# Designs tried in a protein design chat: VH-VL binders against Histidine kinase CKI1 (CKI1). Part 15

Target 1, 134 residues: Histidine kinase CKI1 (CKI1), of Arabidopsis thaliana (Mouse-ear cress) (o22267r987to1120)
Amino acid sequence: RVLVVDDNFISRKVATGKLKKMGVSEVEQCDSGKEALRLVTEGLTQREEQGSVDKLPFDYIFMDCQMPEMDGYEATREIRKVEKSYGVRTPIIAVSGHDPGSEEARETIQAGMDAFLDKSLNQLANVIREIESK
Key: E = the ipSAE of ESMFold2; O = the ipSAE of OpenDDE; V2 = 0.75 times the mean of E and O plus 0.25 times the DockQ between their complexes.

## First folded at step 7 (VH-VL; framework fv_recaticimab)

Design m6 (from j6 with heavy chain T30K Y106F; at its last look DockQ between E and O 0.32; V2 from the best seeds 0.00; counts 0 for: pae E 3.1 > 2)
Fold by ESMFold2, look of step 7:
Formats: structure tokens, sequence, C-alpha cells
Structure m6 (fold): chain C 134 residues (1-134), chain A 122 residues (1-122), chain B 112 residues (1-112)
């Protein structure tokens, strides 16, 4: 199950289409960092109440870095805080339309993101394979 | 055979609510977003919103946000649309439609239910 | 909302005619990142549900006859029926899915 977080409608749908073409059957979408945090938190609560062996509500999160109100870095930091109390860590992939400078690279690491992917999504399969090799 | 079968026609008074069901068969219900679209008599198509059956998340068009609720029951592969505080201009045929990925990133509505006629009259 | 305007609202034609229906969006539905136009065409016969004909402006859905073709880019789109058949008399809608879906008002195609 994958979560795509982007405030731009078409970007979310394009990412969803690429994921479905790769064989991902269930893709959830949301348009804000705040909604992403809500979905993760509710999913963790639900799985705990059900005693599920699958402790993660999502296998991957694709988090757009630049969003109004709560950006992708802050959303990731808040998700990591919530995950700490459940003892889990969802793979979170930063998505940006910029070539990352050294400061953006530091911010992805400090926020707790696991990988970086430019918004064209051309390296999507490679990024997933690298994360899965760990 | 991929199929969407909707509940039967309804006649309602102004101020009432209506809940239309849409039962899916022939495909994995949780894997495809479901849209709701209505059509007033002699008029065009009006998008109302969608639901992701997997988690139940929804998005509604602003014209309906105050009055529409979309839900689903994954155990019976059924989506629901409830419209409250009905008024005469809510008289329409209400359709459910499956979102499809086709080609690289298209999500068009390829399978439609047969439609549910809702008539609002005193 | 992206407003979709169809022209004409109604059209009379004979079997065998070439028919053109236009659709104009209030903003571009071309996504620069993949160079695709997020536009679909639907056919609706009286008393029936809409049927998808064309997506991505010009790609025919499976089972749709070759006489239906779509063209255009950005804000201006055309559905063409190259040799009208008796079963083609219907109402046609364009729809954008670049943003939350909106439909054109429809074009009713009638037998002359």
Amino acid sequence: as target 1 above (134 residues)
Amino acid sequence: QVQLVQSGAEVKKPGASVKVSCKASGYTFKSYYMHWVRQAPGQGLEWMGYINPSGGSTKYHQNFKDRVTMTRDTSISTAYMELSRLRSDDTAVYYCARELYSGEYFYGMDVWGQGTTVTVSS
Amino acid sequence: DIVMSQSPSSLSASVGDRVTITCKSSQSVLYSSDNKNYLAWYQQKPGKSPKLLIYWASTRESGVPDRFSGSGSGTDFTLTISSLQPEDFATYYCQQYYDYPTFGQGTKLEIK
C-alpha cells in the first residue's frame, strides 16, 4: 500500500499511475502534509487495535517537499515523532522539482527521509530497489 | 465481467436525504477510486466527488461539500453516496463510475453504473 | 474549476457525413512533465450511461471504432467522426482530468 503526498492534483495522479503500472495495487493520495500525518496516525492506531502483524499502514510514502502550510520536511518530522511511539519506520521518499543543493540534501536527512526522487519520477524503480536492498 | 449495479429509483420530499448504493463486481474493488456524477433531466454531467475504497478517503466538489457523504463497505464491494437537505434541483440521475488507469497515467471513467433516478417533489 | 465549453450545442447530420465537435478549456490541460493532454470524450445515448471513447485527447478506448478520432492540445480539442453511422446519434461530452473532473455541457448529434 503506498501513500502519495502532493498538493498538486495532476502530480499525484501521475505518480499514482506510475506506481500502478509497476504493480502497486493500492495507492492512497492526499494533498497536504497535515492530511498525510492524519492518515499515518489513524492507520497506526487502527492496526494496533486490530493486533495486525502488518504494523505499517503504508509500505512507502512519496512526500512532495514543497507544499503550503506544512511542507514535506515538517510532515516527515511529525510522522517520525508519531512512529516512535509505535516502534516503526515507514520508508519516506522525498520528491522535489529542484536539483537539490547541499542545504536541501541536509534537510532531507535531518527530517528523516530515506531517499530523494526528482518530480519527473524517472528513477522511481531504482530508488525503491535501493531502499529494499537495505 | 466488470460491472457496477446501483440501487433503484427513489422519490423524496424536499429536506430529506437519499443514499444510493453502487455494488461492484468483476474486479478488485479496493484498487480503484470510485466517482459519483449526476445528470439533471435534459442537462449535462456534473462531477460530485470520489472515494478511495481502500481507506475510505474522499474528495467532494465544493457545490456538494456541505451535503454529500461518500462511504463504502469493502466486505460487500459496495460504495454509497448520501445527499442530504434535498431540494427540487437535486432531481437527477446519479451515476457511480470507476476510475481506470489506462496507458501511462490516465484515470478516466471507463465503467459506469446504470444510474439511479432521484426525484425530489412535494 | 476548469471550465469546459463545447461547440456546437446541437448538430444535425446525415449518415456518411464527417462531423466535428469542439471543446475549449479555460486553462491548459497539457501537463508539461509528460506532454499529455488530460482530456477525455464520452458518448451517451438516450436513457444510457456515458461511454468512454477517447482519453489523452487522441487515444481510442478499446472497442471504439476507427471512425472516432480526437485531436488538439492545450486548450482546444476536437472530436471527429469520419463517416457517421446510424448508431452514432448521441450526445457527446468532453471532460478534463488535469484537475478535479469537469465536463463540457454536451453536444447533441441528431439525424438530419
Scores: ipSAE 0.396, ipTM 0.801, lowest interface PAE 3.1, mean pLDDT 87
Fold by OpenDDE, look of step 7:
Structure m6 (fold): chain C 134 residues (1-134), chain A 122 residues (1-122), chain B 112 residues (1-112)
Amino acid sequence: as target 1 above (134 residues)
Amino acid sequence: QVQLVQSGAEVKKPGASVKVSCKASGYTFKSYYMHWVRQAPGQGLEWMGYINPSGGSTKYHQNFKDRVTMTRDTSISTAYMELSRLRSDDTAVYYCARELYSGEYFYGMDVWGQGTTVTVSS
Amino acid sequence: DIVMSQSPSSLSASVGDRVTITCKSSQSVLYSSDNKNYLAWYQQKPGKSPKLLIYWASTRESGVPDRFSGSGSGTDFTLTISSLQPEDFATYYCQQYYDYPTFGQGTKLEIK
């Protein structure tokens, strides 16, 4: 199960479609960092109630870096704070229109994101392998 | 023939709930988003929300977020829209409408149900 | 929400007339990644469901007569009926689906 966070309606759906074509069976969507935080929090609460300690609410979160009110960086920081209380860490992949190695890409890592991916998602497999190797 | 067939007219009292069904035929049900749009008498079209092909994701307009529930039963190619805590201004014709997503593009709402009249009155 | 504004709200015309309806969005509905305008036009006759006429601002839906055409980009769009036929008297709506769908208020096309 993966979460796509993007304030752009079309971008969010396109990303979801691409992920499904790549074999992801369950994709949930939200349109803001705040909503992402809510979903993660609720998922963690539910997980605890159900005793499913081995399963994260989301296996991966694809986070748009640029969003109004709460950008991807802030959303990530808040999610990390919540996750700390549960002793879990969901891989968060930054999705951006900028190039890998850019200043923005570096900033995503500093914010607590695990990887950077361009909006094409072409390097998704490589990014997943990298994350899983850590 | 591609078509969406909706359930019959409903008459409800304020505070009640209504559940409208939309049965699809003639196409692959699980490939399309299903939208719900209503139209009050003599007024324009108002989008209520959608449910994605798998039924795992919904989005509701803020005006209905706390009162509307959209679901799908893929086994019978049927979509449902339930609206609770009905009030008089919910009186309208309710439409289901499909939208194709090809994995790359959206194409608008190309097939509509015939509409379901819901009347809310004391 | 993206607000859609149609003009005019109503108009009267005769068979054979050229009719133009405009629609403005409060923000651009052009998606930069695919360079498509996510704008649709619908026709609705009394007591009937809406019918899709145009999508992506200018692409005619299958079965729609050639006399219907859509144009525009970004925030300004136009539906044109080159030669009005008797069956074209109806209410027309623009709709954006760049974001969560919103409709214009409608344009009622009546017989003069």
Scores: ipSAE 0.103, ipTM 0.743, lowest interface PAE 2.2, mean pLDDT 91
ESMFold2 (binder alone), look of step 7: mean pLDDT 93; pTM 0.949

## First folded at step 8 (VH-VL; framework fv_recaticimab)

Design n1 (from m1 with heavy chain T30K; at its last look DockQ between E and O 0.77; V2 from the best seeds 0.00; counts 0 for: pae E 2.1 > 2)
Fold by ESMFold2, look of step 8:
Structure n1 (fold): chain C 134 residues (1-134), chain A 122 residues (1-122), chain B 112 residues (1-112)
Amino acid sequence: as target 1 above (134 residues)
Amino acid sequence: QVQLVQSGAEVKKPGASVKVSCKASGYTFKSYYMHWVRQAPGQGLEWMGYINPSGGSTKYHQNFKDRVTMTRDTSISTAYMELSRLRSDDTAVYYCARELWSGEYYSAFDIWGQGTTVTVSS
Amino acid sequence: DIVMSQSPSSLSASVGDRVTITCKSSQSVLYSSDNKNYLAWYQQKPGKSPKLLIYWASTRESGVPDRFSGSGSGTDFTLTISSLQPEDFATYYCQQYYDYPTFGQGTKLEIK
């Protein structure tokens, strides 16, 4: 199950298409950092009630860095706070339309994101493979 | 064959609610987003929102956000649209429509239900 | 919302005529990353649900006669029926799906 978080409608749909082509059966979308936080929080609460705290609500989250109000870095920080009380960590992949500079790379690490992906998604399979190989 | 079959016509009074069903067959229900579109008599098409049947997540057009609820039951491959606090200008034919996918690309709506006429009058 | 404007609102034509319907969007529906126009055309006959004719501005849906063609890019799009047949009496809608879907107001085609 994968979550794609991006306030841009067509970017979400394109990402979904690429994930489906790779064989991902369940792709969920949302359009804000607040909604992403809500979905993760509800998913963790539901898993706790079912006694399945080791199973994550999402196997991967693709988090757009630039969003109104709560951006991807803020959303990730809030997700990490919630996850800490459950003892879990969802792979969160930063997505940006611009090549990362030293400042963006530092903020990605500080927010707790696990990888970086250009918004063209050309390296999608490679990023997933690298995360899973560890 | 691939089809969407909707529930029958409804007559309602202002202030009531209506719940329209859309049963899918001939394809994997959870794999395609379902949209709802309405058409007032003699008027054009108006998009209302969608549901992802896989997880149940929804998005509603701002004009309906506080009055519409879209749900589904994956065990019977059926989507639902409920519109509350009905007004006379909600009189329309309500359609469910499947989002087309061609390879890795999404597209417009390739399969439509037959439509459900909802009439709101005093 | 992206506003879709169709022209004309209605027209009458004879069997065999070449018919052109235009559609203009309030912003571009061309996605630069894949160079596709997220624009569709539908046909709707009275009492029936819409039928998809064209998607991505110019790709014909399977089973649609080759007399139907779509063209245009960005904000300006055209549906052409090269040789009008009696069964083509209908209302035609354009729709963008670059963002949350919106439809043109429709063009009613009457056969003389």
Scores: ipSAE 0.536, ipTM 0.849, lowest interface PAE 2.1, mean pLDDT 88
Fold by OpenDDE, look of step 8:
Formats: structure tokens, C-alpha cells, sequence
Structure n1 (fold): chain C 134 residues (1-134), chain A 122 residues (1-122), chain B 112 residues (1-112)
């Protein structure tokens, strides 16, 4: 189960389709950092109630870096704060139109994101392998 | 045969709520997005929102965000749209519509319900 | 919201005529990443549900007669009926699904 966070409709829709094509069985979507935070928090609370505190509500989160009101960096920081109380950490992959060596890419790591991916998602398999190897 | 069958016509008073059902058959219900579109008498088509395949995510048009709730029951392949605090200008035919899924892309609405007439009057 | 504008709002034609309906979007519905136009055309007859005719601007839905064709890219699109048949008199709508879906106001095709 993965979560796609992107304020742009077509980007979010196309990303979702591509992930499903790649074999992801469940893809959830939201259009803001605030909504992402809510979904993660609710998911963790529900799992706590069910006695599955070590199970992640999402296996991966694809986070758009640039969003209005709450950008991907702030959303990530807030998610990390909530996750600390549960002792879990969801892999968060930054999705951006910038180059991996850009200032924006460096900022994603500082914000607590685990990987950087361009909007084409062509390197998705490689990024997942890298994350799983850690 | 792939089809969507909606519940019957509704007559409501202002301030009331209405819940329309849409039963799917002939395809894998849990694999497709379901949209709702309404059409006032003599008017065009207005998109209201959608619910994703799992039912865990919804998006509503801003004109309906505080009044509409979309749900689905996978066990009976049925989608629901509830509209509350009804007013006269909510009088319309309401359609459920399946979003086409090609295995890679989501696109247009290829299957439509027959429509449900909702009349709001004092 | 992306505004869809159709032209004309209504027209009269005879069986056998070539009919053209245009649709303009307030912004481009061509996505640069996949080079697809997120544009559809629907047919609606009185008292009936809309029927999908064309999607991706030019792809005919299964079962749609060859006399229906869609063309255009970006912001300007056209639906063409090469030879009008009696069953083609109806209202036609364009729709974009590049963003949250919006429809044109409709074009009513009546018999002359």
C-alpha cells in the first residue's frame, strides 16, 4: 500500500497509474501535505487500536516537494514527529522535477526524506531496491 | 455485460438528505474509480467528485465539499453518494460513472448509470 | 477549474450532412510527460445517460461508428460527423480530464 501526495491533479493521476502498472496493488492519493499527515496519523492510530503497532499504514509515500500551504518538506517533518511516538518510519520518496544533484534534492534529505525521484518515476525500481537494501 | 444500475427517483424537502446507490456488475468493481455527475433540468453536466477503487480516498468539487459524502461497499459492488442540506437548486438527475482504466492510464467515463432523479421542493 | 467552451451551442442539419463541433479549453489539456490530450466527447439523447464517443481527443470508444472522429490538440478540439444519420441527432459534450473533470456547455444537434 502506497500513498501519492501531489497537489497537481494530472501528476498525481499519472503517477498513480504508473505505480499500479508496476504492480502496486493499493494506491491512495491526496492533494496536500496536511491531508498526508492526517492519513498517516489516522493509519497509525487505527493500527495501534488493532494491536499492530509495528505495521506501517503505508509501505511507501511518494511526496511532491512543492505544494501550497504545506510543502513536501514540512509534511515530511510533521509525519516524522508523529511516527516517533509509534516507533516506526515510513519510507518517503521525494518526487520533483529538479535534478538529483540540485539544492532541492539536498533539502529533501535534510527534511527526513529517504530518496529522490524525478517526476517520470523511471528509476522507481532502483530507488526501491536501494531503500530495501538499507 | 458491464453496467451500473442506480436507485430510484427521490422526492425530498429542503434541508433533508438523499442517498443514491449505484450497483456495478459485469466487471471487477474494486479496480475502478467511481465518479458522480449531476445534470439540472435543461442544463449541462456538472462533476461532483470521485471515490477511488479501495474507497479510502475521495475528492469532491468545492461546491459540494461540505455536503456530499461518497462511499462504496465492495462486498455488494455498490457505490453511494449522499447529499445533505438539500435545496431547490439540487433538483437534478444524478449519474454514477466509471472511469476507464487501461492498465496504465485513467481516462474518460466509459460506463454510466441510468441516472437518478432527485426533486427538492417545499 | 478548466473552462470548456463549445461552438456552436446549437445547430440544425440534415441527414447526410457533414457536421463539425468545436471545443476550446481555457488552458492546455495536453500533458507534456505522456504527450496525450486529456479530452473526451460524449453523446446524450433526451432522457438518457451520456455515452462516451471519443477519448484521448481522437480515439473512438468501442462500438462507435466510423463516421465519428475527433481531432485537435492543446486547447482546440473538433468532433466531426462525416455523414449525419437519423440516430445522431442529440446533444454533444466535450470534457477535459486533465484536471478535475469539467464539461462544455453542450451542443444540441437538431434536424433541419
Amino acid sequence: as target 1 above (134 residues)
Amino acid sequence: QVQLVQSGAEVKKPGASVKVSCKASGYTFKSYYMHWVRQAPGQGLEWMGYINPSGGSTKYHQNFKDRVTMTRDTSISTAYMELSRLRSDDTAVYYCARELWSGEYYSAFDIWGQGTTVTVSS
Amino acid sequence: DIVMSQSPSSLSASVGDRVTITCKSSQSVLYSSDNKNYLAWYQQKPGKSPKLLIYWASTRESGVPDRFSGSGSGTDFTLTISSLQPEDFATYYCQQYYDYPTFGQGTKLEIK
Scores: ipSAE 0.749, ipTM 0.905, lowest interface PAE 0.7, mean pLDDT 94
ESMFold2 (binder alone), look of step 8: mean pLDDT 93; pTM 0.953

Design n2 (from k2 with heavy chain T30K; at its last look DockQ between E and O 0.58; V2 from the best seeds 0.00; counts 0 for: pae E 3.3 > 2)
Fold by OpenDDE, look of step 8:
Structure n2 (fold): chain C 134 residues (1-134), chain A 122 residues (1-122), chain B 112 residues (1-112)
Amino acid sequence: as target 1 above (134 residues)
Amino acid sequence: QVQLVQSGAEVKKPGASVKVSCKASGYTFKSYYMHWVRQAPGQGLEWMGYINPSGGSTKYHQNFKDRVTMTRDTSISTAYMELSRLRSDDTAVYYCARELYTGDYYSAFDIWGQGTTVTVSS
Amino acid sequence: DIVMSQSPSSLSASVGDRVTITCKSSQSVLYSSDNKNYLAWYQQKPGKSPKLLIYWASTRESGVPDRFSGSGSGTDFTLTISSLQPEDFATYYCQQYYDYPTFGQGTKLEIK
C-alpha cells in the first residue's frame, strides 16, 4: 500500500496508474501535504487501536516537493514528528522535476526523505531496492 | 453484465439531506474510482466529486465541499453520495459513473447509473 | 477549472448527413509526459444516462459504430458523424479529464 501526494491532478493520476501497472496492490492519493499528514496520522491511530502498532499504514509515500500551503518538505517533517510517537518510519520518496544533483534534491534528505525520484518514475525499482537494502 | 443501479427518486424540503446509493455489479467494485455527476433540468453535466477504489480518499468540487459526502461499502459493492442543506437549485438528476481503468491509465466514464431524480421544493 | 466550449450549441441535420461538432478547452489537455489527449465525447438521449463514445480524443469505446470519429489535439477537438442515422439524434458533450473533470455545455442534434 502506497500513498501518492501531488497537488497536480494529472501528475497524481498518471503516477497512480503507473504504480498500479508496476504491481502495487493498493494506491492511495491526496492533493496536499496537510491531507497526507492526516492520512498517515489516522492510519497510525487505527493500527494502534487494532493492536498492530508495528505495521505501517503505507509501505511507501511518494511526495511531491512543491505544493501550495504545505510543501513536501514541511509535510515530511510533520509526518516524521507524528511517527516518532509510534516508533515507526515510513519510507518517503521525493518526486520532482529537478535533477538528482540539484539543490532541491539535497533539501529532500535534510527534510527527512529517504530517496529522490524524477517524475517519470522510471527508476522506481532501483530506488526501492536501495531503500530495502538499508 | 457490467452495470450501476441507483436508488429511487427523492423529494426533499429545503434544508434537508439526501443520500443516493449506487450498486455495482458485473465487475470488481473495489478496483475502480466512482464519480458523481449531476444534471439540472434542461442543463448540462456537472461533476461533483469522486471516491477512490478503497474508499479512503475523496475529492469534491469546491461548489459542494461543505455539503457533500461520498462513501462506499465494498461488502455490498455500493457507493453513496449524501448532499446536505439542500436548496431549490439542487434539483437535478444525480448520476454515479465508473472511471475507466485499463491497467495503466485512468480515463473517461464508461459505465453510468440510470440516474436518481432529486427534487427540492418547499 | 478548465472550461470546455462546444460549437454549435444546437444544429439540425438530416439522415445521411455528415455532422461535425467542435470542442475547445481553455487550456491544453495534452499531457506532455505520455502524449495523450485527456478528452472524451458522450452521447445523451432524453431521459437517459450519458453514453461514452470516444476517449483519448480519438479512441472509440467498444460497441460504438464506425461512423463516429474523434480528432484534434491540445485545445481543439472535433466529433464527426460521417453519415447520420435516426438513432444519432441526441445531445453530445465533450469532457476533459486532464484536470478535475469538466464538461462542455452540450450540442443538441435535432432532425431537420
Scores: ipSAE 0.693, ipTM 0.892, lowest interface PAE 0.7, mean pLDDT 94
Fold by ESMFold2, look of step 8:
Structure n2 (fold): chain C 134 residues (1-134), chain A 122 residues (1-122), chain B 112 residues (1-112)
Amino acid sequence: as target 1 above (134 residues)
Amino acid sequence: QVQLVQSGAEVKKPGASVKVSCKASGYTFKSYYMHWVRQAPGQGLEWMGYINPSGGSTKYHQNFKDRVTMTRDTSISTAYMELSRLRSDDTAVYYCARELYTGDYYSAFDIWGQGTTVTVSS
Amino acid sequence: DIVMSQSPSSLSASVGDRVTITCKSSQSVLYSSDNKNYLAWYQQKPGKSPKLLIYWASTRESGVPDRFSGSGSGTDFTLTISSLQPEDFATYYCQQYYDYPTFGQGTKLEIK
């Protein structure tokens, strides 16, 4: 189960297509960091109330870095705060339309993201396999 | 056989609501977004919105946002579109359509329901 | 919304004719990251639901005869039927799916 967070319609649809090719059967999409935070929070609350604590609401989150109101870095920070209460950590992959500079790479790590992926998605399978190997 | 089968024709008065069903078969219902598109008599196609059957999340076109509700029941692989406060200009054929991802990328709507005629008249 | 404009609104042609229908979008539907045009063409016969013919502007859907072809990029697109058959009597719609879907107004093809 994967969440794709991007305010750009086609970007999240293309990412969804690549994920489905890799065998992901359930892909959720949302268009803001605020909505991403709401979905994760609601999923964690529902998971605890139903006693299904073995699984995260999402196995992966692909988080666009630049979005209005709440960007991907801030959304990730807020998600990490919520996750701390539940003792969980969802893999969050930063997605950007350009190669990151050294400062963007540092902000990715400081926000609590687990990997970085260019919007071309050429390295999608490699990034997922690397996270799965952990 | 991949198929979308919709509920039968409906006749409604202005101010009423209509709920159209769309039953999926031959594929994993929760894996593909479902769209709703309508077509007034003698006119073109108008996109109304979509639902993700997996979590039930929706997006509606602004023209319908206040009057449309899209839901689903995953236990019977069925999507629903409910349009409230009907007007005579809501008379149309309503289609469900599956969003497909072919190869590595997003494709257009590959499978359509047969359509449900809704007539709104006094 | 991305506005899709088709030309002509209606046309009449004989079996065997080459038919061309154009579609213009108000914004580019080319996604630079994968260099694909997110444009589709549908055929709709009277009383029937639309049938997907072409996606990504030029890729034929499975089972669609090779007399149907699509071309164009960015904002300007064309559907061509190279040798019109009697079963091609229908209305044809272009549709962008680069953003929330919108359709052209349709082109009604009447066979003489």
Scores: ipSAE 0.375, ipTM 0.799, lowest interface PAE 3.3, mean pLDDT 87
ESMFold2 (binder alone), look of step 8: mean pLDDT 93; pTM 0.955

Design n3 (from m5 with heavy chain T105V; at its last look DockQ between E and O 0.73; V2 from the best seeds 0.00; counts 0 for: pae E 4.5 > 2)
Fold by OpenDDE, look of step 8:
Structure n3 (fold): chain C 134 residues (1-134), chain A 122 residues (1-122), chain B 112 residues (1-112)
Amino acid sequence: as target 1 above (134 residues)
Amino acid sequence: QVQLVQSGAEVKKPGASVKVSCKASGYTFKSYYMHWVRQAPGQGLEWMGYINPSGGSTKYHQNFKDRVTMTRDTSISTAYMELSRLRSDDTAVYYCARELYTGDVYSAFDIWGQGTTVTVSS
Amino acid sequence: DIVMSQSPSSLSASVGDRVTITCKSSQSVLYSSDNKNYLAWYQQKPGKSPKLLIYWASTRESGVPDRFSGSGSGTDFTLTISSLQPEDFATYYCQQYYDYPTFGQGTKLEIK
């Protein structure tokens, strides 16, 4: 189960479709950092109630870095705070149009994201392998 | 056969709420987005919002954000749209519509319900 | 919101005629990443639900007669009926799904 967070409609739609095409069976999507936080929080609460505290509500979160009201960095920080209380950590992959070697890419890691990915998602398989190897 | 069957016509007073159902058959219900579109008498089509396949996320048009609630029950392949604080200009035919998935990306609305007429009058 | 504008709002034609309906979007609905136009056409008859005719601007939905064709790119699109049949008299709508969906105001095709 994967969550796509992007305030841009077409970007979110295309990313979702691409992930499904790549074999992801369940792709959720939302258009704001606040909604992402809500979905993660609700998912964790539900799993706690069901006795599945070690299960993540999402296996991966694809987070747009630039969003209004709450950007991807802030959303990530808030998600990490919530996850801390449950003792879990969801891989969060920054999705951006910037170069992986850019200052923005460094900021994603500082914010608590686990990887940086081009919006084309062409390197998705490689990023997943890197995350799973840790 | 793939189809969407909606609940029957409704007559409501201003200030009341209405809940329209949309039952899906002939396809994997939990795999598709469900949209709601309404059409006032003699007018065009107006998009109201959508609910995602799992039902965990919704998006409403700003004109309805504070009055509309979309839900779905996967166990009976049924989607619901509830509109509250009804007024006369909410009189319309309300449609549920499935968003087509082409294998690459979600697209247009390929399957529509038969429509539900909601009349709001004092 | 992306505004969709159809032309004309209404027209009269006879069976066998070639009919053209245009639709313009306030901004491009062509996505550069996949080079697809997120544009659809629907047919609606009185008292009936809309029926999908064309999507991706030019792809006919299954079961749609080949006399229906869609063309255009970016902001300008056209629906063409090569030879009008009696069952084609209806209202036609364009729709963009590049952003949150919006529809044109409709084109009513009436019998002359």
Scores: ipSAE 0.514, ipTM 0.862, lowest interface PAE 1.1, mean pLDDT 93
Fold by ESMFold2, look of step 8:
Structure n3 (fold): chain C 134 residues (1-134), chain A 122 residues (1-122), chain B 112 residues (1-112)
Amino acid sequence: as target 1 above (134 residues)
Amino acid sequence: QVQLVQSGAEVKKPGASVKVSCKASGYTFKSYYMHWVRQAPGQGLEWMGYINPSGGSTKYHQNFKDRVTMTRDTSISTAYMELSRLRSDDTAVYYCARELYTGDVYSAFDIWGQGTTVTVSS
Amino acid sequence: DIVMSQSPSSLSASVGDRVTITCKSSQSVLYSSDNKNYLAWYQQKPGKSPKLLIYWASTRESGVPDRFSGSGSGTDFTLTISSLQPEDFATYYCQQYYDYPTFGQGTKLEIK
């Protein structure tokens, strides 16, 4: 199950199509960091109530870095805080429309993201394979 | 065969609610977003919103945000659209429609339900 | 919302005619990342639900006769019926799916 977080409708749609081509049957979309945080928190609460502590609410989160209100870095930091109390860590992949500068690279690491992917999504399968090899 | 079959016509009074069902068959219901589109008599098509059947999350057009609720029951592959506080200008045919998947990108709507006529009259 | 404007609103033609219908969007529906125009055309006959004809501006849906073709890019799009058949008298809608879907107001194609 995968979560795509991007305030841009077309970007979410394209990512969903690419993920389905790779064999991901369940792709959830949301358009803000705040909604992403709510979905993860709600999923972890339900997981605990149902006793299904071996499964994460999402197998991967693709988090757009640039969003209004709560950006992808802020959303990731808040998700990591929530996950710590449950003892879990969801793979979160940063998605950006520009090459990471040194400051962007630092913010990606500081926020707790696991990988970086540009919005072309050409490297989607490679990024997933690299995360799974760790 | 891929098919969307909707519930039958309804006649409602102003102020009431209507709930239209859309039963999917011939494909994996949870894998495709379901959209709702309406058409007033003699008028064009108006997008209302969508639901992700997998998680149940929704997005509504601003014009319907306060009155529409979209839900689903994955055990029977059925989507629902409920419109509340009906007005005479809600008289329309209501369609469910599936997003087309072309093996690469989701696009327009390739499968449509037959439509459900909702008439709102005093 | 991206506004879709169709022209003409109605059109009268004879069997065998070449027919064109124009659709203009209020902003570009060409996505630079994949170089696709997120534009579709539908046919709707009286009493029936819409039927997808064309997606990505120019790709025919399976089972659609080759007399239907789509062209254009960015903001300006055209649906062409190269030799009108009796079953083609219907209302035609363009639709963008670059953002939350919006439809043109429709073009009614009638027998002259």
Scores: ipSAE 0.326, ipTM 0.792, lowest interface PAE 4.5, mean pLDDT 87
ESMFold2 (binder alone), look of step 8: mean pLDDT 93; pTM 0.955

